# Ledger of designs, part 241: VHH binders against q9y6x5

Target 1, 379 residues: q9y6x5
Amino acid sequence: LPPKLLLVSFDGFRADYLKNYEFPHLQNFIKEGVLVEHVKNVFITKTFPNHYSIVTGLYEESHGIVANSMYDAVTKKHFSDSNDKDPFWWNEAVPIWVTNQLQENRSSAAAMWPGTDVPIHDTISSYFMNYNSSVSFEERLNNITMWLNNSNPPVTFATLYWEEPDASGHKYGPEDKENMSRVLKKIDDLIGDLVQRLKMLGLWENLNVIITSDHGMTQCSQDRLINLDSCIDHSYYTLIDLSPVAAILPKINRTEVYNKLKNCSPHMNVYLKEDIPNRFYYQHNDRIQPIILVADEGWTIVLNESSQKLGDHGYDNSLPSMHPFLAAHGPAFHKGYKHSTINIVDIYPMMCHILGLKPHPNNGTFGHTKCLLVDQWCI

## First folded at step 10 (VHH)

Design yd18 (framework vhh_8dlx_2)
Fold by ESMFold2-Fast, scan of step 10:
Structure yd18 (fold): chain B 379 residues (1-379), chain A 119 residues (1-119)
Amino acid sequence: as target 1 above (379 residues)
Amino acid sequence: EVQLVESGGGVVQPGRSLRLSCAASGFTVSSNHMGWVRQAPGKGLEWIGDIYSGGSTFYNPSLKSLVTISRDDSTNTLYLQMNSLRAEDTAIYYCATGKDYYSEGFDYWGKGTLVTVSS
């Protein structure tokens, strides 16, 4: 009887929300499971990079999804909405659903997780939904639970992605308690509905469920803008990504572009690629541009001084505001255990252990998650 | 003292729409898992769909495009909207609920309302 795992992501769920808002359903889930209070994500703290790090256990420089907007200097390809399904972008790593399908002839199922509607190394998730933000949480969950119960070979790994609270975090900012309390209450209700559905279908007792997120959210303001056009003329560079990490491809001498940028604002750091801090693990990939700009927390890089975002992410991964949490329940997990911190890359080897899969080489450390698991001794 | 009372059944022509109501007492509909189940003459129970306390709805895939479940928390009432009715939809329709938010199934059932699709 193979072990089963459902991995659920609520995009942009900042860890600190758990202390500032009420989550009765999530707290009941945690009471009978485990909680990791902070998950230290990878840099840059953006959706596509961190979702791919969760399922590969790799830093962005190693798995190749280095931003939500990318340019590959070797092949001259651009990653955007028009080519998000090109396998080229995803082929620098092997995500867990591919390994799951190849090692034991098991099936995988996916509801909207980034990369699951793309054939990676000629393997696509056995069951999947093409990405469409208009599809309800209920429809995604219904498909996942149907596939978990009615598949041959059996679905042993399933993923479920939801866009909130990220969309509302951008629109209202995390400090808007009135709007954020409404949004977060709805998410807690969806977690309650997920548990009820799994119980009604007889899945709850034998299924391992992980609820996590890719990053947090910080408050932005029209008073905290960095106008890139006041630093350098747009004719000197091609902009690959803007805010809060700008990816700059020089059209002239790289040193001249760097010199125009390096002292332009006290609220951003400017790095030549080889000078990017080692702690970011964000250097060794052709998709990382010759110059990057990293804004300070809460600062927005703009062109022509226009921005309507009240919240954002992508900032330094050492910032607690960028950290999500991880909660889990199921036969593999202890009950009522709290852990302080893990790295987001540690989730992959833990999931491989639960599923009995041999992990591909990765940047995670299995020892960091041992205390969560009933079959491990953590001292 | 938990009670569920279905209403709105009757004879309806093929191709028409019908809305069934389920009046709940002894508990709040928004706090419980609720659903609709039907039984055609001489057949077993067929699940139509559920609504959970948070408002999430789940439908039998065979019926999804033909039915909608909703509730009115102010009147403590659950609804089943049915469109494009066929003779095969002739059945007794039951409203059901769990005993609390964390129930693993339906503990309380109404007595049902008969829907006959015929001209």
Scores: ipSAE 0.012, ipTM 0.491, lowest interface PAE 9.0, mean pLDDT 90

Design yd19 (framework vhh_8dlx_2)
Fold by ESMFold2-Fast, scan of step 10:
Structure yd19 (fold): chain B 379 residues (1-379), chain A 119 residues (1-119)
Amino acid sequence: as target 1 above (379 residues)
Amino acid sequence: EVQLVESGGGVVQPGRSLRLSCAASGFTVSSNLMGWVRQAPGKGLEWIGDIYSGGSTFYNPSLKSLVTISRDDSTNTLYLQMNSLRAEDTAIYYCATGKDYYSEGFDYWGKGTLVTVSS
C-alpha cells in the first residue's frame, strides 16, 4: 500500500497562539505526534506566496507567486486573488501534487489549497474544489475523506485549506483575547472533528497528517499609519501592492520616485530592487517591482485614508509574530517529539520523502526535518 | 513624433456617466503604455489608471469601481469610462503615454479636457 499524506492549513495561525490559548484536541494530536514550535516562513509573509512555498520548497523569487497582488513586467499581466486561475502565474514551479500524479499511478485531492484549482504544467489535482470561501470546513473534510477512501488510482496526497484564524485576526487583531479565544476554540473543535472522522473511516493509523499554517498576525492601529499621499503624488507611480509591503512601479524617473519615498516615514524601509536584503530571497523575479516599501511591524501603508484592519501580516519574516507552527501525526512521524524551528521551504522535501517522490530542485534542506521521522535519526 | 488629443469633456450632472476619448498619432496605442491622469482645481495630479500594450489594466485603488480604461486598436484611440460622477470629479483630464515599455513613466501628455460635474 503506498504511503498517504494529508496536508492541512489554518490560515494565519500564529505560533504563540499555542502558548496563550487552550487547544485540547490539538494537544492530543501533538502528544502522539510531533510539534515544530516555529516555522520560519518566506518573505513576503502573505497567504499565496507562503502556501505555494510549502508545496514547492522554493522561495517566492523562484516559484513566482511573489505577492497576493503582482504585475509581470515581461508579459504585462496583472495578478490579483480574483484572477489567480491563470496558469501563467503558477508555472514557474512544480507543486507536489503535480509530481505525485506524474511519477507513479497516483492521484491527488484538494479542498481549496491555493493553486489546486489551476492546471499547472498541464496538470490539475485529480480531485479538487473550485475556490469558494463560503464552503464549510465540514464539506471540505467530507470531500477529502471520501476521495482518500474511494479513489482509483489511489489518492496518496491530499490538501485541506481553511481561512481562519486569518479572517478574524484581521478583523479583531490578535490582542483581542475574547474574540480570538472564541475563533481558536472553534478551530480546535474542527481539528477534533478531523481526527474523529479519520478514525471512523479507519484512516487514522495509516495516514500521515500535517497541520500547519502560512504565517502569523500582528496588531495594527489607526495610530500607526503611513500615508503615501503625504510624500508622493499618484502621477509618479503605479501601485501594484499596498500594505505592509508596497510594490511601486515608477511612471516617472525611478531615482526621483525613490528620492521622494526614502524619507517619507521613519516606520518604513524603502528599497530599490537591487538593494533588497539578501536574507529575504526576494529579488530575482520579473514580478518583483523596481521599488518596494516595507512597513515596520504593526504599521499600515495607506493612501490618505484610515485602515479598518486591526491585525495584518506580510511583514519581515524574521519577526516571531509572522511565524506559524507545524504539527504532524502518522506512521512516518515520531510520537511526543518537540522541535524548535524549521524553514517553511523544508516542508516540501520532507513530504516528498514520506511519499517516496523524487523532489524537484528546491531551497529546503531535508536534514532540518529528518529528526521528525521514524525512518531517520539525528546526528 | 507623438501627439495625444483628448475629447469628450464638458458639463455633466452628478450621478451620470461620461466617456472621454484620446486620439493618438505618431505611434500605436497597442504597443505602448497608455494612461489617464486628472487635476482638480487647486489640487495636484491624481493618477486614474493605465493600460499596458498587452491589454492589462491598473487602476488607482480609490477609483477602481468607478472607472474603466479601454482602447480601440483599429482607431488608435484610448478611452476613459467614468460612472457615478460627483462634484469632486471636476478636473482637467489628461491622456498620457510612455514612449515604449522600458520608459520610466509617461513621456508624452495631451493638453487635457475639462470635466465639470454640476447641476
Scores: ipSAE 0.000, ipTM 0.107, lowest interface PAE 23.6, mean pLDDT 88

Design yd2 (framework vhh_8dlx_2)
Fold by ESMFold2-Fast, scan of step 10:
Structure yd2 (fold): chain B 379 residues (1-379), chain A 119 residues (1-119)
Amino acid sequence: as target 1 above (379 residues)
Amino acid sequence: EVQLVESGGGVVQPGRSLRLSCAASGFTVSSYWMGWVRQAPGKGLEWIGDIYSGGSTFYNPSLKSLVTISRDDSTNTLYLQMNSLRAEDTAIYYCATGKDYYSEGFDYWGKGTLVTVSS
């Protein structure tokens, strides 16, 4: 039987939540599987960029989903996390479900993973659900498991996306232990439901399951605001994305806009596109705007107003608060193994190996994930 | 043509919550920045908050955690959730959007929905 893989994402699951809260179901999953304690995500540490990096193995400048809000000056198209259906935005890379369907005459299934309800290179996931945040985790899981058991050609790659704990992280902030404890306990219960459903359907022993996330979360405050309107008038620029990374399209000359912004706040770095730090791998794409503002951890960029967000992400990817984790279980994975750190782009070539697919050129390094796999030499 | 239709207003008792809806047609809500504005009897317009195309929300400092703006892209609808309503929240509530992505102010407004906070 061909190998099968289910990739599950809990949006905004900060790695150190594992140490600060109890996860009995997730700990049982890890005990008989593997844990990567920190996954170093790509910059910007946002949902759409990092979810696409997981399934393409590419930095944002290479796969083209460079933010949750984007503008393309040539086509005059706009992208947002709630207006993401135009294939134009996704066509700069080939995600793993497309590779899976084209190389091996296999099917893919998707429950809400970003991009899976969009035809990419004229290929849409064989089975998918249109994005709808109101659909329960159980309904998403029921569809995925039905498709894993009852498809021809067989579903060998399946994805499942859940919006929590990100939504609650924004609303309450990660330092709200009472509310975050409730949210994280519910997620652990959902992981328990996932394992039980797979066992009841006879899938558990032969299915590879990865549980991961796209980013973490940091505490924000009304005391940590950067007001752009104090530094520059709206007549000088078009705002493509605001916080914590602002994407600025000048309406006048770039140097004048840069000079108005460069000393705006001690808690914000202002970069001309060519001066963006090389370590971000966030420069070589036309969708990256001429001026980028990067707020310090916990600071929110605003336009003469307050912010309701008590938690946020998008910050420097070197920050541990921005890192998710990865846990996995299945025939491809060792049991009881803990690994310190991998890069989020390393997940793609690992998944291709598990599925027997030839990966498209990517920024990941298969060697970084070898110790997780039973068929690989680690030392 | 851009059209905005607010609903969900009515009489509500102090301390209660209310959710207003704004149904949009002629454009996609996520392609523009949108906001809520209210006008109390005999007063000027008061900005409540905005939601930007990328989903980021920003609010009038005087309202802080009392309101939440959200949207449902599947129904092309904008929402305003209001909590702990007070008599001073009595107003006509308007949904508004710019005429295009680069608009710096609201060019299109709905006709409004009346919220009356009273016993």
Scores: ipSAE 0.000, ipTM 0.093, lowest interface PAE 25.7, mean pLDDT 88

Design yd20 (framework vhh_8dlx_2)
Fold by ESMFold2-Fast, scan of step 10:
Structure yd20 (fold): chain B 379 residues (1-379), chain A 119 residues (1-119)
Amino acid sequence: as target 1 above (379 residues)
Amino acid sequence: EVQLVESGGGVVQPGRSLRLSCAASGFTVSSNWMGWVRQAPGKGLEWIGDIWSGGSTFYNPSLKSLVTISRDDSTNTLYLQMNSLRAEDTAIYYCATGKDYYSEGFDYWGKGTLVTVSS
């Protein structure tokens, strides 16, 4: 019987939520599986970039989804994160569902993972749902489990995406313990439903399941705003992305724009593209703009206005508040094992190994995930 | 215009088997999901199991070893096979379906058929 894998993402699930709130269903999942306490995501710590990094094993500069809002200087195209179906944006990498369908003549299934409703290299997920935030978790789960049991060629790779706790993290902020405890309890109940559904269908003992997330969340405030209009006039640049990483396309001399921005606020760093720190791996792509502004944790870049966000992400990927976790259960994984940290790009080669696929060249290191797997030596 | 008509109920002795039928009209059983639900006297509804368009079956874990759900697409009929019947299986048995394949619950129900397990 071919190995099967279900990859589940709860958007914006900050790693330290596991220590500050009770998750009885998730803790039972972890007890019989593995937990990676921190996953170091890629920069910028945004939804679309990190979801694509999970399934490609590539830094954003390499897979081409460099932000939720993008401009390509070569083709003059604009991207927004509202389910953009132009394959152009996605074609700089080969996601795992495409590899799965092309190498082994197997099927893939998707419930709303970013990119799965787009033909990438002329290949779309065998079964998929068009993105619609109004569709319940149960409906997404029912479709995925249907396709796992009811496909020819067999579905061997399936994905499931859920918008919480990110939406509530933005609305309430992660320091609102009353509202966040309610949201996180509901997510734990959904994890309970997932496990129970898989058990009822006879899938639980033979299916590999990964539960992870793309980023964390940090508290924002009306007292921590950077007014870009106080730094530079709109006539000097085109704004491609605003906060907390601003993408600036100069209309005049780049050096003059840089000089107007460089010392404007003590709470943001201003980089010429070639001076972006190497550790970000955020430089070598035409969709990365000539000047990038990076706000300090909890600071919001605005245009002479207030912000309604009480929580945000996108900040420096070295910040623990930006890190998600990874939990996994199934025949490929040890039981009751805890690991400290992996890189988010390491997930892709691990998944390829589990599925018996040859990975495309990637930025992950298989050795970082060896200790999670029963068929590997942790040396 | 969707109609579900259950049949095959009646009095059966403990330990025996019984097969219930559900004749569907107004839709095609092979294009939708269908299930069985029962209600014992004075108790709430208890889900038995479902069959989905492609033929996959899902059962209540407490009942899985005792029941089998199947269908005949040519006659547009759903079946519930029950084995090793016990007194606690005495209930009205309902056939049900969702509004569409992706419905989260049962929207259309038959009137039910009574099964009485007694000596």
Scores: ipSAE 0.000, ipTM 0.117, lowest interface PAE 18.6, mean pLDDT 88

Design yd21 (framework vhh_8dlx_2)
Fold by ESMFold2-Fast, scan of step 10:
Structure yd21 (fold): chain B 379 residues (1-379), chain A 119 residues (1-119)
Amino acid sequence: as target 1 above (379 residues)
Amino acid sequence: EVQLVESGGGVVQPGRSLRLSCAASGFTVSSNWMGWVRQAPGKGLEWIGDIFSGGSTFYNPSLKSLVTISRDDSTNTLYLQMNSLRAEDTAIYYCATGKDYYSEGFDYWGKGTLVTVSS
């Protein structure tokens, strides 16, 4: 029987939540599997970019989903979370479900993972659900497990996406211990339900399961706002993305716009595209705008208004608050092994190895994940 | 000491609805998984559905449109709501729980409650 892999994402699950709250179900999963304590995500630390990096192994400048809001100057197309179905945006990379379907006589299944309801290189996940945030975790899980058991060609790669704890992290902020405790306990219970469902269907012992996330969360405040309208008039630029990384398209000379923004706030960095730090790997794509503003951790860029967000993400990917974790269980993985850190782009080549797929060129390093795997040497 | 006590069975007419209760003691229903199983006269056990500690419900596909499993954590009680009852739904109904949330089978069972569907 071919190897099978279920990739599960809980959006916005900050790595240090594991140390500050109790997760009995997740800890039992880890005890018989592996834990990577920190996953260094890609810049910018946003949902669409990082979910696509997990399944392509590419930096955002390489896979083309460079933000949750994008503009392409050549085609005049706009991308947003409410306008994300045009294949144009996704076609700069080949996600693992496409690779799985094209290289092997195998099927893929998807419950809400970003991009899985879009045909990419004329290939859509064999089984999928159109994105709808109102669909319960139970319905997503029931569809995935049905497809894993009843497909021909067999489903060998499946994905499951859940919006929490990100939604609550934004609403309450990660420092709200009472509300976050309730939310995280519910997530741990859902992990317990997932494991129990897989065991009852006879899937658990032969299925590889990865539980991970795209980013973390940091505390924001009404006392930490950067009013962009106090820096520059709207007549000078078009705003493509706002906070905490603003994407600025100048309507006049770029240098003039840069000079108006450069010294406006001590709590944001202003970069001409060619001056964006190399460590971000956020420069070589036409969808990255001529001027980028990067707010300091916990600061929100606004347009002459207050912000209702008590938590946010998108900040510098070197910040521990932006890092998720990765836990895994299954026949490919060691039992009871803990690893300190991997890069989020390393997940893709590891998953290709588990499934027996030849990875497309990518920015991940297989050597970083080899100690997690039973068929590999660590030394 | 784990104890499960089913109630709410009886004689009902075809097409009607019935709700069964299962009172649990010796453990907290919200911390463990529970299910309903029935046995019709002269037949084997038929699984109806489960509710897990997190509240997720999974049903026998042949019964999903006809039944709903729920719980009241404040009274430590499990429920089975049955709609559009048919003669073939005549059975002894059992509630059951595993010894822990990762167990694959039922370790503890109630004594059952009889449901008879007749005109």
Scores: ipSAE 0.000, ipTM 0.318, lowest interface PAE 13.2, mean pLDDT 90

Design yd22 (framework vhh_8dlx_2)
Fold by ESMFold2-Fast, scan of step 10:
Structure yd22 (fold): chain B 379 residues (1-379), chain A 119 residues (1-119)
Amino acid sequence: as target 1 above (379 residues)
Amino acid sequence: EVQLVESGGGVVQPGRSLRLSCAASGFTVSSNWMGWVRQAPGKGLEWIGDIHSGGSTFYNPSLKSLVTISRDDSTNTLYLQMNSLRAEDTAIYYCATGKDYYSEGFDYWGKGTLVTVSS
């Protein structure tokens, strides 16, 4: 029986939700496992970038998925999150399922995790589902549990992705307690369904399960809009990504575009690429545009229009509202242990350790997660 | 006291559909997981599928295309819809629930209802 790991992501699950809502099934999972209260994600705090950071242990400038919408200045290719399956975007790193399949000659399985329906370095997850948001959690779970029973070669790494509570967080905002309580209760029920299904199939006792998320959510408002059109005409630039981090490709002199934008709003920071704060680790990649605009928490950048979003993410990764959590259970993990914080890039080397894989060079620090593991000591 | 009462069994012709009911008392079906298990003559127990508190359904892969599990929370009743019945579907059908949400397997069972598929 080689070690097995199931990595589950509930998109947009803000760590603070754990303090404001009841999660009886998740709390029962944590009671016999571990909880990391805050995971400091990578900048920008968006879905595709952070999901790829979890499975590579790399900052966005290093793995190349720098936004949900990208432009590569060298190749002149455009990327969007809508069914874009060009391996070019994903080839700047080696995700853990590729390492698992190539290094140990073991199988990987995937239900909708970003990148798993794309061949990366000519390797695609052994079992996968093409991304389709309409596929139920139940169907994803049924496929994953079926594949975890494959023995030649054995499935040792599996991923499961679910779009909530992110979709509802955008629609209602995280401060809508009535709607968010309903959404989060449903997620807790899905966690309960997951645990019960694994127990019924005899998988629970020998499987390591990580439940985490890519980012949090913050409240937005029609009273907190930055109208980009009021400061600069579209003829001056190409917009690669809009909000809350705008990626600007100048059509004229870069300094002239910068000067038109730098005093546009007191609620937005404007950076030339080389002046982006070092703490973001968001500079050394051709897909990062010459000018980056970073909105303050809760502010939305718009083009002479209103925004439908009552919640959003993508903001500064030092903000607690942007942080997810991590919970884990299984033979590799302590029982009843609580940890305050780790970096999202630390998850990758921890997972490699559990699976017995040699990690590719990465930005994570194994020492940050060793207190979670039974074969390690905190002192 | 947990009580489960199955109904809807009987003789049915091959190729037909049949819906079984399970009336639950002593607990709320929407707060527990429930399932269906069958036993053909001279055979062991075969798990059909279950439904969890949140409404998610999980099926035996061999039977998934042939069965649907649902519930009516207002009447505290569990259902098993069976389609394209074959002679090998002849069995006693049991409604079951765990003693708690985290139970491994079923702890409480009804007395069963006999389904005979024959011409």
Scores: ipSAE 0.000, ipTM 0.192, lowest interface PAE 19.2, mean pLDDT 88

Design yd23 (framework vhh_8dlx_2)
Fold by ESMFold2-Fast, scan of step 10:
Structure yd23 (fold): chain B 379 residues (1-379), chain A 119 residues (1-119)
Amino acid sequence: as target 1 above (379 residues)
Amino acid sequence: EVQLVESGGGVVQPGRSLRLSCAASGFTVSSNWMGWVRQAPGKGLEWIGDIYTGGSTFYNPSLKSLVTISRDDSTNTLYLQMNSLRAEDTAIYYCATGKDYYSEGFDYWGKGTLVTVSS
């Protein structure tokens, strides 16, 4: 029986939601599995970067997906749509589904995980769905479970991505308890449906399941705006990404642009690329622009306009509001074990261990996840 | 203690629609998964479909276009809507549920309701 793993992501599921709302189905999953209360994600705390870090074990500067909107100064290419399928953007790393297919006679399956509908190093997920936000969770689950049960060579690694609670977190803000309660209850119901579906198909007992997320969410406000147009004219720079981390490509001398931005707001840090804090691991890549602006938590960078977002993410990865959680169940995992914190890059080497794969060099530390696993000693 | 009572069966003409009901007691329909299973005369059990705790529905692919499963949590009732009935749909229809959230199959069954499709 080859080991099997299903990796599920609920986009924007802040760890703190677990303490402020009821999740009966998720709690039943955790009771017979493991919970990591906080996962320290990578900077920038955005969807595409963190989803690719989960499956590569690399910081953004190393895997090359450095934002949801990017510009490569060497090739002059733009990543203008989150659904950009040019392999160029994804080829700086080898995600786990590619390794799974290349090291063993095994298949991978994917329902909408970022990058799985792109041929990376000439290898695409064996079974996949082209990204389409209109496709229901139920349809994604049905395809994944069909592929897990009816594939040759066998599907041993499968992924499932869902856009909530991120979309609602942006629309309502995480402090809107009434709307967020409704959204989070629906997610818990979907987790219940996932477990019940796996049991009905005879998959549950022998399948390792990880439920996690890429980042959290923080409350924004019309009272917390940083207007870039008050600091610098558009003629001096090209804007690659805006908020809460602005990526600035100067049209004039970099030092002149920096000086115009440096003291613009007490709620924004302005960095020359070489001065970006080492702890961010966000410096050594051509897709990171010469000047980076980092807004303080809950502040939104705008261009002489209001923001529609009541919640946002992308902020400093040291902030607990930016942290997701990780829950897991299956033959590889202990039952009823709670762990405080791991790094999001640690998930990749743990998954490689579960699947019996040799990991590519990565920034994760296998030792950080050992206590979750039944075949490892925790000291 | 757990009881499931099917109703709505009877004689119906080919091409017509029929809705079956399953009233649950000693158990809340929203707390566990439920399904419909039928047995034609002299044949084995045929799974029709399930509804899970969160409301997701899964159907036998051969029946997907012909049936819809729903529930009313306020009346603790499960429904099976059948369209375009054929003579081969003649069977005893059972409502079933597991004993708890972690059940891998159906532990409790109703007594069944007979549907006869004839001209």
Scores: ipSAE 0.000, ipTM 0.378, lowest interface PAE 11.4, mean pLDDT 90

